# VH-VL binders against q8mxu4, part 4

Target 1, 107 residues: q8mxu4
Amino acid sequence: MCDRDDCASIASRCTGETIICAFVESITPPKIRDKTGTYELKCPFAEGFTMEIGDLFLFHFVFDGSSEKCTRLTPIPKMLAMVYEKLLKDLRKAKKEGKMIISPTAN
Below, E stands for the ipSAE of ESMFold2; O stands for the ipSAE of OpenDDE; V2 stands for 0.75 times the mean of E and O plus 0.25 times the DockQ between their complexes.

## First folded at step 1 (VH-VL)

Design r11 (framework fv_romlusevimab)
Fold by ESMFold2-Fast, scan of step 1:
Structure r11 (fold): chain C 107 residues (1-107), chain A 124 residues (1-124), chain B 108 residues (1-108)
Amino acid sequence: as target 1 above (107 residues)
Amino acid sequence: QVQLVQSGSELKKPGASVKVSCKASGYTFTDYAMNWVRQAPGQGLEWMGWINTYTGNPTYAQGFTGRFVFSLDTSVSTASLQISSLKAEDTAVYYCARDTYYDILTGYYGMDVWGQGTTVTVSS
Amino acid sequence: SYVLTQPPSVSVAPGKTARITCGGNNIGSKSVHWYQQKPGQAPVLVIYYDSDRPSGIPERFSGSNSGNTATLTISGVEAGDEADYYCQVWDSSSDHVVFGGGTKLTVL
């Protein structure tokens, strides 16, 4: 597991699962950015999505110690704005309380 | 010493243009968004919009499109607001204020550092 | 467009508790930040994320947010607390920051 769920932590080749909220900084090459830094994706952007610089996504990564896999990209659409605001609030509360953010399995 | 220092007061005639600058120091300029907030005499705080200091992309609030332009000079850690075709209604104190990009795990800190304000007076 | 409603003024005696409300539709699902502004000065963030205090803000400042009302509570009010107070949210549907109209706190 990364010791932080942010772009700076991913750059250190961490192991395990993590979810990062970041915006698209560059499409080619694919780069994401949050307040801790910039990270160039090793997984391609999801097929079927139109991405613009500045778009906000939840990036779900799995690291197996030797390679990075991007398992999910979840766009934050305006139609779910209230749910997004509540999610941010709930995740911040969970982080403050020391709870682990565990990525769901696709199954 | 994290601080935002704004340019001095301006007295302009209707139809003129003005450029207000906001110089950041004590932090990495591109790690924080920059907001612009206006306060007319005796009135409350009014959000004008923000600029992404990393990409340079501005977002304007409704009512601040057209005559208002947000820009950056990252080489000197400065954000600027230009107002064209000044009207009496533009008379206000203009503030710059830094903000974090949204990060689900660490959150949004709000506008934690503000410039001292720049008074723009538009009169004939 | 999302709207935040604050009472225009609140009066409180020194040493008592002041409560400043911020009304908004389902505001309890949003994160509320509070600013203090003294005459001739820039605003100062006093509460962020409903109830957290920035470093340097005394414990007598607290916040809550549920349902349709967020509240800034100032206990043991001092003369130096006299100021305008603004609540603020980010409305993600419009990608806009929204401020309340402000509340003038008068001590006596």
Scores: ipSAE 0.012, ipTM 0.619, lowest interface PAE 9.1, mean pLDDT 79

Design r12 (framework fv_romlusevimab)
Fold by ESMFold2-Fast, scan of step 1:
Structure r12 (fold): chain C 107 residues (1-107), chain A 125 residues (1-125), chain B 108 residues (1-108)
Amino acid sequence: as target 1 above (107 residues)
Amino acid sequence: QVQLVQSGSELKKPGASVKVSCKASGYTFTSYAMNWVRQAPGQGLEWMGWINTNTGNPTYAQGFTGRFVFSLDTSVSTASLQISSLKAEDTAVYYCARDSYYYDSSGYYLGMDVWGQGTTVTVSS
Amino acid sequence: SYVLTQPPSVSVAPGKTARITCGGNNIGSKSVHWYQQKPGQAPVLVIYYDSDRPSGIPERFSGSNSGNTATLTISGVEAGDEADYYCQVWDSSSDYVVFGGGTKLTVL
C-alpha cells in the first residue's frame, strides 16, 4: 500500500511500483510538477535519459522498503498527452485483471 | 472515520475579507491533497484549485488568482481559503474536498472521495 | 479551455434506467469521475476512473467512457436517486480539474 504522510516527494516511500505523470520543472536538482505542485525527486533522473524543462513524463518508481529508485522514465510529448491518459487507463485495467506488468530499467 | 468539517456561514459586506476553514480528521492530513470547489446559487460545481498538504504549494484555476489564497496549518490538520476584497459575485457555497492524487500501477487521480459540508458566504450591502 | 458538456436535465420513471452523458473531445482517453449532489448537501463520489464504484455505492450505479462520450448509468432508479449529477476529469494540458455543468435527474 502506498501513502504519502512521511515525505514531500510523491513516490518517496511507496512500496511496490508508483507511476507519476508530471512535467519536468528542473533537471539539477531533479524536480517535477503535476497538478498538485512541484516536488523534488529523492532519486536522480536515470543517466543517459534525455529530458528538457517542460517535457511531460510518465515516471515509474519502485520502492524496496528502505529506498526508492526510478526504474523507468517514459517521455510523453505534450502533443501526446491524450495517449498518456490512455496508457494509464490500460495499465490500470491490466493490473485490475491480474495481468503482469513489468517496469524495465530506464537505462 | 474520515471527516472534513468546515467553519460556519458568513455574511459580509462588499470590500471585506473572509476566511473559510476546513478541519480534517480520521486520516493522515499530509497524505492527501485538498481541493477547493465553489458553487454559486443555482449554479454548478466550479473547481477553484488545489493545495498540496505536504509542500504547502497551491495551484489556482483561471479566475481564482489574486483575491483567493489557499493555506494550511498541518499542526491542526486544517486547510483554509481566504477571499479578499469581496464582491457580490463571490456569494456561493465553498467546499473543501480530499483527493488521494498520485499515480500507482493501478491508476491515477482517485477523485474527490471526502467532502466538507460546505460554507455559505453571502456578500450583501 | 477543456469543456465537458452535460444535458441540463434527464427525467426517468421509477424502476427504469437513467443514462446521463458527459461529452468531451476524446474524453475516452481521460478518466471520468461522477458525483451526486442532493439539495443542501455536499457532493458524493459515486463513480471513479470511468467505471469503479466507491465502497457503499449500490451496484445500480455504473459508468462507461469511450470516444467523445462518458455515461453514468443508474438502473432500477429510486426516488432517492433524484439529484444533480456532475462529471469530472483532470486535463493534463492545462493541469486543471474540469467539471461538467451538471444534470438534474428527476424521477417521475
Scores: ipSAE 0.013, ipTM 0.612, lowest interface PAE 8.0, mean pLDDT 76

Design s01 (framework fv_satralizumab)
Fold by ESMFold2-Fast, scan of step 1:
Structure s01 (fold): chain C 107 residues (1-107), chain A 118 residues (1-118), chain B 107 residues (1-107)
Amino acid sequence: as target 1 above (107 residues)
Amino acid sequence: QVQLQESGPGLVKPSETLSLTCAVSGYSISSGYYWSWVRQPPGEGLEWIGFIYHSGSTNYNPSLQGRVTISRDNSKNTLYLQMNSLRAEDTAVYYCARDLYWDYFDYWGEGTLVTVSS
Amino acid sequence: DIQMTQSPSSLSASVGDSVTITCQASQDISNYLNWYQQKPGKAPELLIYDASNLETGVPSRFSGSGSGTDFTFTISSLEAEDAATYYCQQYDNLPYTFGQGTKVEIE
């Protein structure tokens, strides 16, 4: 149904889980950036993580139709970032083409 | 405002090594993005050379047969391209460009012409 | 490597004309295609990303469409400043590859 896999689309309301691969653009206010634009989080970055501008994460968001929650943050090691970004892109492509049942946004 | 500016020797002899510099201003190269080198022979199309990720990881076009190295100096906010075993076919305008998430190039330098001739 | 073929190699048209350029990929690249404009003596500039998204600041007369292997780029109501060479570029897989370019001349 609803496929929100980038910063430009995340602000749109939709029920379900979305995984966005994005860079930390700003700590205060908390902003992330991908190729489609910048998105300002509605809550601070999770306490206990040392986040720097330029760090790459998989941001796991869940939408209940009214509010968003960032349910998980998976840091992508800088030296492995290319591998993870390519894998995520391939998974998104496969999902959009209906070729995979398991994806980052699976039920 | 993000700006990229290439510089190089202009003229290089066959079999020598090319060294190019790309000075970046308005954004820290260690803070994000991929940073690519792209070349264009006079009157021809564009050919991607390779990129470096802000972490230092690199990837190169296999067509260059292991002749190319891309590196960076974070303290100078500068990108480098080295290419060895130059031939006349390596004559081109060389561009550096910022690459968003392995996707598209949003900022390009002006380009620097490198002529390979004896 | 993915081969990108553009058609035509060149065209001449008058101000106010509609111009269409095509780009064909040697394999399925989903919507992972960008269009760039290069004016004489200048670096390329991004016009369209992800096959159909107009870059910020780019005039609305430019548009893109397509998915899979067949893509089109259209300039409605050509203007004198549009005299340039246009390139498609795929980013579905490394190495990035470009079409050979289409030169648009104004008569």
Scores: ipSAE 0.007, ipTM 0.633, lowest interface PAE 8.9, mean pLDDT 81

Design s02 (framework fv_satralizumab; at its last look DockQ between E and O 0.65; V2 from the best seeds 0.00; counts 0 for: pae E 7.9 > 2)
Fold by ESMFold2-Fast, scan of step 1:
Structure s02 (fold): chain C 107 residues (1-107), chain A 118 residues (1-118), chain B 107 residues (1-107)
Amino acid sequence: as target 1 above (107 residues)
Amino acid sequence: QVQLQESGPGLVKPSETLSLTCAVSGYSISSDYYWSWVRQPPGEGLEWIGFIYYSGSTNYNPSLQGRVTISRDNSKNTLYLQMNSLRAEDTAVYYCAREFGSYYFDYWGEGTLVTVSS
Amino acid sequence: DIQMTQSPSSLSASVGDSVTITCQASQDISNYLNWYQQKPGKAPELLIYYASNLETGVPSRFSGSGSGTDFTFTISSLEAEDAATYYCQQYDDLPWTFGQGTKVEIE
């Protein structure tokens, strides 16, 4: 139905899982930003994590229509932002071409 | 309130080294962002030269790699561009610019014209 | 390197006209394209990012569309202050590359 691999596409609110590499843009309300734009999260930022505006994370999301759950946050050093963005881009391209299966919870 | 201001010599001779500075105010260059240099020959388009990340890591346009060095002084909140072996085709307006997360350039300096001539 | 080609190189139009310029990438860049406006003697300013997202503070008469290799930038109702050169820029892969520019003049 939809590709939810970045802030622009996550707004589609269809079912599935995805991993997004994004910066914290606002804590209240919770907003993240990546190359594609900004997205206001429905899952609570403040639970279980200390984070500041400008911090970079891998956000693991699970959607079931309108509901949204952030199942894992992985802090990323900002100096490695481009490395992780390229990795995710390459993985998504490979999945789109049918070359591999991408799991949001995979190590 | 972020402002960038380039400065340097207006005229440089062929084969010499160009040294430019970019003074940043309103934001600490050691806090975040990529800080880039972009040039524009008179009447022509834009060419990205390279960047330095707030951590100190650099990346350069392969067409200029080996001739260009980008550095910074955090205590002065200043960026530097050094380019050696200058040629007439290096004549351009040189801009410094802030680039967040390798997405886009959001703030630019006014630019400084460098003419390479004998 | 990814080559960016704009069309036309220049155009003249009247206040109130709708103006469209195009940008083609030499390879698929998804939506990783920005549009900048540059007035004579001034630095470029960001108008559109991620092909279609309007930057904060930019008038709504500016819009962008497209994906992959073909992109368009539109000014829906031209104003006198829109006289400038417009550049597209890809940020899909280093080195960052720009189109040659499209000069928009007001009649």
Scores: ipSAE 0.008, ipTM 0.678, lowest interface PAE 8.6, mean pLDDT 83
Fold by OpenDDE, look of step 2:
Structure s02 (fold): chain C 107 residues (1-107), chain A 118 residues (1-118), chain B 107 residues (1-107)
Amino acid sequence: as target 1 above (107 residues)
Amino acid sequence: QVQLQESGPGLVKPSETLSLTCAVSGYSISSDYYWSWVRQPPGEGLEWIGFIYYSGSTNYNPSLQGRVTISRDNSKNTLYLQMNSLRAEDTAVYYCAREFGSYYFDYWGEGTLVTVSS
Amino acid sequence: DIQMTQSPSSLSASVGDSVTITCQASQDISNYLNWYQQKPGKAPELLIYYASNLETGVPSRFSGSGSGTDFTFTISSLEAEDAATYYCQQYDDLPWTFGQGTKVEIE
């Protein structure tokens, strides 16, 4: 399980589920970036979803060791980056305290 | 290449208003990023003043809240800093900088010295 | 506000020496800390982000470590060109705050 919900955590091959807020750094290869660094996605972007470099998204990931599943992708206005970072921070705290789960059906 | 260039009056009297400009080239200030002002008193550390979003929204350091206004002119690709009721302790080199998200400052101007003195 | 306290305020070392600077946050800022180098008459330049990530183009002799409240910045082998003032900066919460700086002089 990841101690944080960010690109660095993904890169460390955490297990479980997480939501991260990150910018699209590149399309080919698919890379995302947040304040912890960059991560090259192992799963492709959703088909039919138009993404541009610099776009901000919420990424819902499910990790199982070396494998990852992109289960949800939500576009976020760039101006709300700090808002969502704070929300995710609070979410992470809630998860640690056993008060909240991201996806009940994923556990 | 992104470039920022500050300009200002150099000398301002106490209680007067400071007006600075930051000309940005190589990137549109309305396209992306956060555009910050940071100051540094002579021989001292750095203080973040505030920023304006690419969207036009602003955020200010509470320590300066009420005295600072950051604005922009997209047609001129220029940032502005206004600071009211200047004091001697406002003497500093003022920088404008581009901020990647809320993460780090990646481009800085050369800074402009503002001295508050009678 | 989050207070950042650097130590020492200044130091003098010889070329080839290892130099260590510390930065302490008044609260847990995770790894959301940057290190900047500022040479006389110049603007700061980013060296390290997210506590330990080396910015592109920065020499490998520079490094950062730490998490939570205590952080360290290290120059493994000091070079003459490294004479500068170094600053830590937290980006965990607004307002962004900097350490007081550490002036590094070369003997």
Scores: ipSAE 0.062, ipTM 0.775, lowest interface PAE 3.7, mean pLDDT 89
Fold by ESMFold2, look of step 2:
Structure s02 (fold): chain C 107 residues (1-107), chain A 118 residues (1-118), chain B 107 residues (1-107)
Amino acid sequence: as target 1 above (107 residues)
Amino acid sequence: QVQLQESGPGLVKPSETLSLTCAVSGYSISSDYYWSWVRQPPGEGLEWIGFIYYSGSTNYNPSLQGRVTISRDNSKNTLYLQMNSLRAEDTAVYYCAREFGSYYFDYWGEGTLVTVSS
Amino acid sequence: DIQMTQSPSSLSASVGDSVTITCQASQDISNYLNWYQQKPGKAPELLIYYASNLETGVPSRFSGSGSGTDFTFTISSLEAEDAATYYCQQYDDLPWTFGQGTKVEIE
């Protein structure tokens, strides 16, 4: 299973696989935003996807030391934004409290 | 430039229904965001009343005991607040505001004072 | 409902002073806390989101810190235009709730 991050926590990530639910804030340079802040991607958006500023995605990342790889982009209907935000909060809280839970997002 | 402007009656009687209008310019209320009402009794703090999401979904502060309805007219780019069974403690400045991604209120109207008195 | 308690209710300070306002939540809200400034006769204006992130265009003399239940807001060198009422607001769970406010006056 992979971890869950937000724009604030991903900045300190060095290894592992993680997912962020965030809005596209800028395409050039590629930036995303959530309720914790903004994050400039160190990898390009996956080719073959059309993105607009304000689109909501699940961003899947793999970190293997000093490299950041964007392995999947899953579009999220904006009407579900609060549902996904609540789910991410609950999953992060459960992990911090030592409770094991499987990822709700298919890999 | 996103702007919000409240309007409505300044004086209303107890037990009557308050009807407020919020005119939005510079952004379509059906395109994105949460559109909220917040009130502030004179000399006191702020109370969130509720919101309508761009999709039309609503959520209300349960402290208002089901007296509130938030609605909109997308063709007029206008939000509405109705509050039934008014009481003296409903006297407040009423604001409409935009919420970014349910995170914070980024644009506010100028507010309109509503006084509830016999 | 999550109750937010600010302290102090009011304070007076001189230009150049450092002032600190505290906000306490009735339950763990992680970092989901905003700070607003409201000048007389005007609507509130966002200063800080996610406990410590400065909104665009906000002067660096404003700062926030804390997590969980205890939060602080600091103006490091008070200026005359900072006379206002400051509110904390949680966005962890509905209904959104505000602290009662702290009125800052210039001596």
Scores: ipSAE 0.023, ipTM 0.704, lowest interface PAE 7.9, mean pLDDT 85
ESMFold2 (binder alone), look of step 2: mean pLDDT 93; pTM 0.942

Design s03 (framework fv_satralizumab)
Fold by ESMFold2-Fast, scan of step 1:
Structure s03 (fold): chain C 107 residues (1-107), chain A 119 residues (1-119), chain B 107 residues (1-107)
Amino acid sequence: as target 1 above (107 residues)
Amino acid sequence: QVQLQESGPGLVKPSETLSLTCAVSGYSISSGYAWSWVRQPPGEGLEWIGFISYSGSTNYNPSLQGRVTISRDNSKNTLYLQMNSLRAEDTAVYYCARDSWYEGAFDIWGEGTLVTVSS
Amino acid sequence: DIQMTQSPSSLSASVGDSVTITCQASQDIYNYLNWYQQKPGKAPELLIYDASNLETGVPSRFSGSGSGTDFTFTISSLEAEDAATYYCQQYDSYPYTFGQGTKVEIE
């Protein structure tokens, strides 16, 4: 549930029939290392892909009226991973409190 | 008030498949959090098995060697654990728990169900 | 996997005593550590999250501190109902791992 001043602006970015843009990013990639020091992430709209340790991803979810789908994986540069990890932790906390979050990169 | 309650067969033979159910009340499992399974062999410590998130993403402990599947039924508000190729060392109390996911903290637990693996 | 080592494995103390348990991670986990209390025959209960944050409804005599690899859990004035096994748990990386537990007995 959105309790921010700009909730109408968020909704206006969604187009088409039966879609709802959530812009709620709250999943980090699995923190599992395989034997080569890499790990794999799955999203319903992407075949599995391999990430280096220290990479972070934002998951974008869209509710299309019948199901929730992961529509986008945005890789975050490793050189900024620490900054984005803090952002993701803040987003998870806000999500737990029932607030809708807009990604800074969506503006 | 959110409550979790596990149920299962109690006794399973070696090499068979274990199926456990966790009924959740007071909160929709598709609305938030991650939902984890944790086990505890009698007299021993805790081992995290894996989770399924509110969006359906899963993650499993590699120590279980791909033997585990966690799933859900949103319409029944229920979580499931399936573990194949059971061994005597899989004897444990199995808990389902709400995983804050943000803090990796298990803030609500079921009462647990004992599973004994014996022939 | 990150190994969590608790000390002591067990302790006995009297009502009113202050008791301290330590938890050591095999690598840096920042403050990504939780503490649980488990009474015989019952499920664990969350007491402290993110190393030092008291869970809602938990008495203030329980506290946690530390970061990196060394963590401390303290009960400032033991009550009879505090007889239990206490576990630390890291969530810096998957799989989540627990310490072996510290049994606190009342003399």
Scores: ipSAE 0.000, ipTM 0.567, lowest interface PAE 14.5, mean pLDDT 73

Design s04 (framework fv_satralizumab)
Fold by ESMFold2-Fast, scan of step 1:
Structure s04 (fold): chain C 107 residues (1-107), chain A 119 residues (1-119), chain B 107 residues (1-107)
Amino acid sequence: as target 1 above (107 residues)
Amino acid sequence: QVQLQESGPGLVKPSETLSLTCAVSGYSITSGYYWSWVRQPPGEGLEWIGFIYHSGDTNYNPSLQGRVTISRDNSKNTLYLQMNSLRAEDTAVYYCARGYDLSYYFDYWGEGTLVTVSS
Amino acid sequence: DIQMTQSPSSLSASVGDSVTITCQASQDISSYLNWYQQKPGKAPELLIYYASNLETGVPSRFSGSGSGTDFTFTISSLEAEDAATYYCQQYYNLPYTFGQGTKVEIE
């Protein structure tokens, strides 16, 4: 469960939300690789984040309810071990309270 | 394992409203995925009806002209489909299915329930 | 809406044959295409996602390729259990649309 700090546990069990743990495979076009395969995203990576091919991130996948365009993907960088549990706890709390988790400020 | 099971009335009269249920086990419908309905008229192909995302947001196929509502009961882990103004052309096997976030592939399907629209 | 056209509509082949099905999109859909197998009286099952990725547990004789508007699905050595109708599905834009299906019969 949440006592497991691997990406698969976070994505599928601990957050109770559409959080995808994935490697960056390509910036242009935007591609990520998770446990199920490599996917090209419909939307580009969020602005302000520096990403390298091979980087591992927790991605919060957000659908805006619109049928005209694409599903948005918002990167949530994996934190240092000492702040990792705080991030996970904050994600779970926000989900239970019905708050939208969009992205951290990208500077 | 994840299992989906549809149920419904079987026979519905034209102009009436169809109500279907989809009981989900092995995964919480609020924890992820696009929970979808797909139908298949006898001997024909597949038509996507709509989904309810784990957040509660919905989206519907415009071809159904606003006749469809997809809803859920989180405490029962159950999905619902309501379709009004039924026509003979709505006769089909109705499936519920789980759609993955990144590729919208449907990885788990119910067995399907046949709905016949006839007087 | 994006229209998906499959060819052929049906085919008959013998065990051990290689069979190819094609799927054409009415507009560029990149690689956003999945393939399903449906046996009589059963729900569809995913075989291939994102044009060329084989789903876990699916035999390696199944493969997919293509991008843009033209896609192919191949069974390299047909088995008796492969008698089914095969569908492509695009997910580039809502609404999701399926091809009309290709029925594969074993002689």
Scores: ipSAE 0.063, ipTM 0.698, lowest interface PAE 4.2, mean pLDDT 81

Design s05 (framework fv_satralizumab)
Fold by ESMFold2-Fast, scan of step 1:
Structure s05 (fold): chain C 107 residues (1-107), chain A 120 residues (1-120), chain B 107 residues (1-107)
Amino acid sequence: as target 1 above (107 residues)
Amino acid sequence: QVQLQESGPGLVKPSETLSLTCAVSGYSISSGYYWSWVRQPPGEGLEWIGFIYYSGSTNYNPSLQGRVTISRDNSKNTLYLQMNSLRAEDTAVYYCARDYEILTGYFDYWGEGTLVTVSS
Amino acid sequence: DIQMTQSPSSLSASVGDSVTITCQASQDISNYLNWYQQKPGKAPELLIYDASNLETGVPSRFSGSGSGTDFTFTISSLEAEDAATYYCQQYDNLPLTFGQGTKVEIE
């Protein structure tokens, strides 16, 4: 149950499952963060996983049109997490410095 | 636990150069984050001075007119602030702080601050 | 530069009162606003980040709201230890800028 998911309450717009890539910001209360902000989950993190603040996961949410439920956590290897974090940092830094960012596909 | 500790001369004369250090423990400054300096004149508000990113890139508040240099020594895990052409108006408590601005945009750890008085 | 204007500059209230501080940005900063508490002789401490998210370890009586240019910070039931100066800060663009501060005194 993430307040940022535009599809959470509209099943016709989504498949009923959403995958979000985000960092663990807080364990108690459970919070995750991505480039758009920090969001408190209405449910605890999935059982069977240990996590630290700053870890990057793919959060698998299932929603029924009225609420989200986190059903699965997939840890992202540290090597890939560093690449994702650096990309987000570069994008936000460039915005703050007033630089135009050319998409990697805009050749 | 991450801790930051500033140190400096306490008193400097007008037109001299200020040199401050910030010793960091509990986290390697070369591993991430922006590391910022913020100052506060007595009885007044907070002014951001500038930052250094773990990669070495820096950015400074234009209000300081090019008088500031922020640097680091990764082997000592220490941050430095140098400010030229000191004036009475530069009298302030100087803080170093860890800046998590890229994703969350806040200062999560601060040093205790060091008072710098600019006077004859 | 983005200017942050706080209101009021100071206020006095009694233990148990609800107090509200406002912060206005000179341009749209989305939700890229933080609130700090500074007690005399101490460094500032983060209370609220991204306009409305409570930092871990911070009492639930503190809250924040708003987006765009208008933001509010509320202490729902003032306690004696809340006597401090409170600052808003934007991180939408460089240079980072703070409001001028609101001093909260207990009577």
Scores: ipSAE 0.006, ipTM 0.548, lowest interface PAE 12.2, mean pLDDT 77

Design s06 (framework fv_satralizumab)
Fold by ESMFold2-Fast, scan of step 1:
Structure s06 (fold): chain C 107 residues (1-107), chain A 120 residues (1-120), chain B 107 residues (1-107)
Amino acid sequence: as target 1 above (107 residues)
Amino acid sequence: QVQLQESGPGLVKPSETLSLTCAVSGGSISSGYYWSWVRQPPGEGLEWIGFIYHSGSTNYNPSLQGRVTISRDNSKNTLYLQMNSLRAEDTAVYYCAREWYSSGDYFDYWGEGTLVTVSS
Amino acid sequence: DIQMTQSPSSLSASVGDSVTITCQASQDISDYLNWYQQKPGKAPELLIYYASNLETGVPSRFSGSGSGTDFTFTISSLEAEDAATYYCQQYDSYPLTFGQGTKVEIE
């Protein structure tokens, strides 16, 4: 049912345990966002974490048939987020300069 | 590779404010990890005090609520703990520790600890 | 707060013996439990995380098991350097809480 990718998107989440990489969009009500959309959580954010709008987390969704269980939150280390931002910036620069690195997915 | 080193006054009087420093090397406190303080009274177990996240957000043990403040100085790569209204029961070894939130929530690096004795 | 109770408080065993200590949570914590080793005058060191995962560099004689409220930590063949106090710690919710420790002495 799910691909064995790093993270599923909000729009394409699967049944069972699904890991989604998303940003906190709203605390009350609890909402998360990724590039495919926004999703309102069925339960509040984990009590043990201090949540701020814009924080990036791995959300562990557990589906029980048609019912969604409460998510678990795992913060993504800032160093990984920084590396991802740098890669996006480098990729956009390369695209402007016509570099071949962008072509494998775009052609 | 990451090293943490606590420092403090050693001896403080009841009702005074404790100030502790934790110098971090081999890693940035601006990383996505949580940075925590944990204490241990002589001969007793461990008590979690609180953490600070890379964003500056903090969370404290409710048992110490209103008495504790955790802060940082990113330019010095240093963590701080301030605790008000000290009592004899606050006598403990104070540790700073990095809390790794990726494959689980655990303390992967600890400082050597600094003993704080509260007495007149 | 979640209370963590360890048993026994202390034990003595010989090199080569198998040693088992237990940890009980006051409520269901799933597998969100760590085990630390603390030698006299030193800071604690992580041995096991997520109930049963051995930390990198930790000898394979250490193991953990259990879920929910009942957890076990085992040293399969005790060595002299294993004389220490061992602590369990839950991370299901804040505040993070530790067991009171089990002192392991070599006889």
Scores: ipSAE 0.000, ipTM 0.554, lowest interface PAE 15.5, mean pLDDT 77

